# Ledger of designs, part 12: VHH binders against FAS-associated factor 2 (Faf2)

Target 1, 346 residues: FAS-associated factor 2 (Faf2), of Rattus norvegicus (Rat) (q5bk32)
Amino acid sequence: MLPFRFTYYTILDIFRFALRFIRPDPRSRVTDPVGDIVSFMHSFEEKYGRAHPVFYQGTYSQALSDAKRELRFLLVYLHGDDHQDSDEFCRNALCAPEVISLINSRMLFWACSTNKPEGYRVSQALRENTYPFLAMIMLKDRRMTVVGRLEGLIQPDDLINQLTFIMDANQTYLVSERLEREERNQTQVLRQQQDEAYLASLRADQEKERKKREERERKRRKEEEVQQQKLAEERRRQNLQEEKERKLECLPPEPSPDDPDSVKIIFKLPNDSRVERRFHFSQSLTVIHDFLFSLKESPEKFQIEANFPRRVLPCVPSEEWPNPPTLQEAGLSHTEVLFVQDLTDE

## First folded at step 21 (VHH; from r3 with E102K Y111T)

Design w1
Fold by ESMFold2 at other seeds, fold request of step 22:
Structure w1 (fold): chain B 346 residues (1-346), chain A 124 residues (1-124)
Amino acid sequence: as target 1 above (346 residues)
Amino acid sequence: DVQLVESGGGLVQPGGSLRLSCAASGRTFSDYEVGWFRQAPGKEREFIGAITSSGGDTYYAVSEKGRFTISRDNSKNTLYLQMNSLRPEDTAVYYCAAWTIKHSGDTIYMTEYWGQGTLVTVSS
C-alpha cells in the first residue's frame, strides 16, 4: 500500500545515492575523448583496411558543433566490439566504395567504440538497442536533432537507400536555415555599413567644428593683438608728449644777453630750421638736451654735435659719461653753432 | 551565465614561448568542459585541447604536435595554455570556450560559451 510505496522510494533513493560512490564501470569517466576516437580509427584500419569513410577527428561535442555551424548532416556510428555482426558491417557496408563515396560527399562521420569512455557516453545518450548502430543528426527547427536511427546488420545498397531517404526527408530544414542565416547576414552587413557611414559623418562633423573653433580662436587672438598694439602706441605718444611738457617746465630761465657768463647757441635741426637760446656756462650739458627735447619739432632721439673741433657733446648721461659736464667744462665758446642729428631709427 | 576572459596574447619570436590565461566564472569547470581553440586568418577554427568536467583530465586535438600544454589553477579558477617552440603558422586568435551537451529524446541541447579571443602573432 501507501506506507510500502513511500518506504520503497526512500530506500531506493538511499540505494541510488550509495551506488553513486561505487564506480564499477571504468567507462563512466571520460578522460581522453580524442584518444578514444584515435584508438578506434587505428583499430578499424588494422581490422578492415585503410579504404573507409573519412572519420571526423574530434570529440562527439565537436562533431555536433561543426555539423550545426556548417549545416551538415552528422552520421554517428557506435561500434559494438563484441557483437557478431560488427565485422561484417564494417567490411561489407562501411567500406563499400559506394558507401564511402556517399558518406564522404554528403556528411560528417563520427565513430567510436562503445568500450571506450567517449563511445560509452554517446551510447548512454543515444540509447541504442543493438549493433551495428547508426544515427543521423542535423539542425532541425533550430535544434540539433536525431532524425534517423539504423540498427542491425544492413547491406551496402540498403544502407545507401536508407541514408539517402533520411537526408532527402530532412534537407528542406537545412535549406530553410541557410536562407535565414543569409537574411541575417545581409541585414548585419547593411547595418554595419550604416554604422560605419554614421561614424564617418560624425567624425567629419567633429572635424569641421574643431576647425571652425580654431579659426574663431585664431581670429580673436589676432584682433586682440592688433587692438593691444593700437593702445600701446597711443599710450606711448601720450607719455612722450607729457615728458616734453615736463622738461619745458623744468628748464632754467634763459640768461640775460648782458650776462658775461652767457653762451648763445644756434641749433641746426634736422629739418633745416634754426633755434637760438642762451645758456649759462655753469649749467650742465643736460640743459641743452632738455631744451631741444622740449621742442615740438625735435626728433624723439638725437645727438648734439659741434664741428670746430668735430665732436659729439655728452648731453645725456651714459656709461661713458654718467655725469655730463657743464658748458664751461665742455669747452664751449660764448657763441656756438651746434648740430642736432636725428637718431630716432637707431 | 558563464564568463570567459582570455589574456596573455601578443607578439612572440619564432621558437619562443607564451602562456595564455582564461579566467572563468564561478563553477564553470565543474559544470562544463573548458578548452582552447584558435583561428588563423583565412582558416577555420581549430581545436587545441580541453579539460573534462567530470575529472579535470586534459586532452588534446589529434593534430596537436605536443608543443602545447593545458593546465588549471583551481585557486584562481583559471585555465592556462602553455605554448612552446612557436612557429609563424601558430599566428591566430586564440579562444577559450566552455561547453556541455544534454540529450532529451531525439533533441540535443548544446550550450556553448566563448571568450572574445586574444591575438598571438609569431614573427621575426
Scores: ipSAE 0.748, ipTM 0.890, lowest interface PAE 0.7, mean pLDDT 86
Fold by ESMFold2, last read:
Structure w1 (fold): chain B 346 residues (1-346), chain A 124 residues (1-124)
Amino acid sequence: as target 1 above (346 residues)
Amino acid sequence: DVQLVESGGGLVQPGGSLRLSCAASGRTFSDYEVGWFRQAPGKEREFIGAITSSGGDTYYAVSEKGRFTISRDNSKNTLYLQMNSLRPEDTAVYYCAAWTIKHSGDTIYMTEYWGQGTLVTVSS
C-alpha cells in the first residue's frame, strides 16, 4: 500500500502544478511594458485629441522610481476599454483644461489600458473595483504608498477637488523628506570637500617626497659615475706603466759599436731632450717603437719621423703596414736622427 | 543580495560598435527585471532598455532609436548591450541594474540593485 500512497500523492501534486498553467490570462505575461504605454497614448490621442495631461513614458516601476526620487505625487489611471463610462471620463474630465493644468503642474501621470499586460499587472496590484479608476501614490514615511483611490465617473470640478484634497493632506510628508534629503546632501558635500582636500594634500606631499627621492637618486648616480670614471682612469694609467716596464724588459740587447750592421740613432723627443741607442739593421722598426715607449720621458702616443727623406716611419703594425719593415728595409743609415712627435691628448 | 558587474567599456571611434556585458548572480534574471542605464557627465541617468523577468523579452526606452540591442546569455547569467553607430553624445558611464516591485496592501516595496558602471568614450 505504501507504493500506491506515495505514487498517488506525487501524481496529485504534479496534476495540481500543471493545472496552474491551464487557462492563464494572456495578459499575465508582460512582454513589452513600454510598448503598452505608448500604444495607450496613441489610442488616447486618436479618440480624445492631443490636449491631455502629459503621460509618463515608461513602465509602472519606472514611474514609481521617478516619483520616489523626485518626491512627487504619482497619479495612476487604469483605463477600462469596455466600460461605459471610460470615454466620458477621458473626454470630459481628463481632457478638461483645468484638470490638465493640475496634473501637469503637480504630479507624474501614468496611464495604461487594463487590456494590456502592463496595465493588467498594475490592475492586479491595485485591485480596482470599477472604472474609471485613479490611484494617488507618493513617498510616505519612507515607503511608496497608495494614499488615495478614486473609482467611478467623476466630473472635472469634483476630480480637481478630490485630487487637491489628497495632495494637501499628504504634502507635509514630502516637505519633510525634502528637508531631510537636503540636510544629508549638505553633509555629504561637506564631507566630500574635506575628503578632496585631504586627497589633494596627500598627493602634494607624495609628489614632494617623490621629487626628493628622484633628486637624491640622480645625485647618487652622478657621484657613482664620477667615481667609476676616476677608477677607470687610474687603472688605465697603471696599465700603461706596467706595459712600459714590460717593453723595457723585452728589448733586445744593444749591438756593439764595432758591429758593421749597427745603426746609431739619435732621437729628438718632444721635450727637446735627446737619447741615443744603437740598433741592428736586421731588427724590425717595432724595436725602435718599443725602446721609445719604455722611456719615462716619451709621450703615451707618438709617431717617429725621419728627415731625409722626410717621412713617418711605420714602427707599429697598421692597416697600411701590417708587418713593419726592418731598419735596413726602411732605408736607415748607419747614423740617423729621428724625431718623436707627441700624439698624446693631455 | 544581487551582484552586478559591468565590463566591456572603453574608447571607440565615432561610427564604431561596442558590446557591454553585465554578469549577474545566480537567480537574478528569474527574480528581477535587468536592464541598462547610462549617465553622461553633468546629466541625469537615463534608461536604455531591459529584459523582463517573466519571459526574457526585451524592451527599450521610448527615446531609443534602434542603435542599441539588448540580449541575454542564460548559460552565463550575462546581459549584453550591443551599441552600434556610436556618436560622441553616447559618451557616458553605463550601468546595469536589477529591480522588482511588490504590493502589500497600500504599501509598495521597491527593490533595486546597481552595478559600479563601465565608462564608454566615443571620440576621435
Scores: ipSAE 0.764, ipTM 0.905, lowest interface PAE 0.7, mean pLDDT 86
Fold by ESMFold2, fold request of step 22:
Structure w1 (fold): chain B 346 residues (1-346), chain A 124 residues (1-124)
Amino acid sequence: as target 1 above (346 residues)
Amino acid sequence: DVQLVESGGGLVQPGGSLRLSCAASGRTFSDYEVGWFRQAPGKEREFIGAITSSGGDTYYAVSEKGRFTISRDNSKNTLYLQMNSLRPEDTAVYYCAAWTIKHSGDTIYMTEYWGQGTLVTVSS
């Protein structure tokens, strides 16, 4: 067994070592990546002043996305807070006016401390060996690519030369991609123009079909109206025939020729035919009209005239003659010739 | 193979509120960051805020002034954007997006999925 003091400190050391295996690095959980960038920017300005390159104010993923979309170089700076050269680099190189001008004019600049979760995540991805650390990223052959890495303390003139060299060596890839995107854009505009012309033609065809449908429906409505007119005319004709039959059935019988009050009337119809019938002097003139109406060959509307003297007999009720007179009251002789005049189209 | 479907857009009076929804497929929230963007006519697409893939913490664009709140319902696999005190300049198509990046040597693989967008109009 060992002395108690040795055992006590040894056990505590083992316990502290074991705790590290169950407690992950707090930087490995990213909670507020935008906050990490903003906090670095504020810390930078507090330590080094406000004359510095413009910081990209967003996450690393957003900076990559913007660099890809805009076909820009992305400069990534990982700040080692505890490295002896970090302060010198920030003050002398990054904040040098010519460096500021170069970075602001030609690239996006993303920076973060490796002590913050967002910076730590990028550090694990880029795997820098020492500080200060810069990486240049751009779209190369359709893939975002790290095209340059600068490690260790760099004086401002050397930094400008190396950044310029990296950009000049890779500029042709960006120019090629710009030309290709312009070609696709022009092809897309042409397709849009062709699609618009197609849609205009389709709308014209749809308008023609709509007009055809309207004409077809108008034709159907006219056919229905004609059919309704035919049915109405046939119904009117049927009603007229029924009325003629009803009047025939209701006529009083023809009196005997030997009856002293018998009147023989010869009717001259508009079709030049003659019809004879006997009536009784006591009968109303309406019987004459009803008899003539009941004949199949008679007009729909007619009037009855006597000649010698010439007169129109009031055989139907009218405003002037609400109760037509009898044959006797009308002054008819025992034998009469009466003329039937067609009034159908009056 | 991520599917994102936005809903909840429409016409809203100035000063009003609206809640947008983004229904996500499968394991989207565990594998990707998911967030909201908007694009007004004639302007660049603008980041609003997102939820991290680890821990589900929310964060917002520097320009966001606190009128918008992002939340998630894990049981429905849905991300929400609560928009308050809406102004006419908030009129835009609002997009839900999911993204991740992976480094392999000097090559950076970026994966992005986007919804079709939902229109929000703020006008009298």
Scores: ipSAE 0.765, ipTM 0.905, lowest interface PAE 0.7, mean pLDDT 87
Fold by ESMFold2, last read:
Structure w1 (fold): chain B 346 residues (1-346), chain A 124 residues (1-124)
Amino acid sequence: as target 1 above (346 residues)
Amino acid sequence: DVQLVESGGGLVQPGGSLRLSCAASGRTFSDYEVGWFRQAPGKEREFIGAITSSGGDTYYAVSEKGRFTISRDNSKNTLYLQMNSLRPEDTAVYYCAAWTIKHSGDTIYMTEYWGQGTLVTVSS
């Protein structure tokens, strides 16, 4: 609501509207600076022929940038289309073979008509007084600097002399800058080489430590695996011993030798030892297996064979024999020799 | 004072398209011309195209004929390079740059800012 604030904006709006009625030079708005250069090149070749200095194909700012980067002289030509001396200068001076050779060998050459926006903005910056107009620009004391200006009609021999004089008078500045850049580059390259060597050494040290940690972890895990395997095997052995003790305690008592239903069995074990025990004809064959299993010397897995006829006795429940038969049902006589076969790996 | 960050580079098949972005700080587009350059392995850096500071008009290098288009989004303060019909020889690091020049007497004051570049690889 402040009256001053609203008045200020209203005055600015009026000012902005009035500026729209000021008619700037059509050349003052640069729209296609590359097109302006190409247009001049085409016009030049149409009027003066194709034997001419090589034109820089880019904007004025790009020509300045390239001249600065490459430490080269930049020759700028501003063409006055309507000036009476422009045609003679282009035909007799710029297109003279020795002038072409000098320009092409010693400098960058940028040219434009001052009736085009790009040429016009360079004209406003260089402020030439008459045509033909040339300016020589180079890097001097870290700044791009206009070091020579040539105005008015000039003959080719005089042009060569003047351009050569300007270059010779200023060449020392470019040599000095070139030497400083070389020194700075050598210092930077050395520093980068030192940094790269440090980083390579650091990466090598980190990889070495990573491999060392990996080796320690691999050893530790291998030790854990071995320990776990030893503990598992000890547990399995203990369980087996407990089962053998359980079976021993559950065995039926051995029948008296005087019992008419007593069966005396001599077992031939895989270690060639012999064990003798009496059983009752009414007992299941599982009692034979449980007796043999309870022996400390017996294999973990075994089968029991009779010899006449040769046969495997079904002493444990199986898919074929869910309820193993009694000694009577298996056809055992009052005295038998049975063979115990080790099946631990089968 | 001016910061330029390129993005959008990567691997593209021949014949494909890719759009690069250049995010600019603050008043860059009003105070500077902003444009795109590229540098292929073993070659000099070359101009592609730019946008003028006061008029917002786009222009291109004489060597570029219409495969590449430059545009600007003022709301995002971002310059774009749309590349179409890409060929293996377009493989390069693409740079965004902002520049201005001012004359004071015989002295020419040049200000340039460059991004870090974004790699574009065109390969099967």
Scores: ipSAE 0.740, ipTM 0.888, lowest interface PAE 0.7, mean pLDDT 86

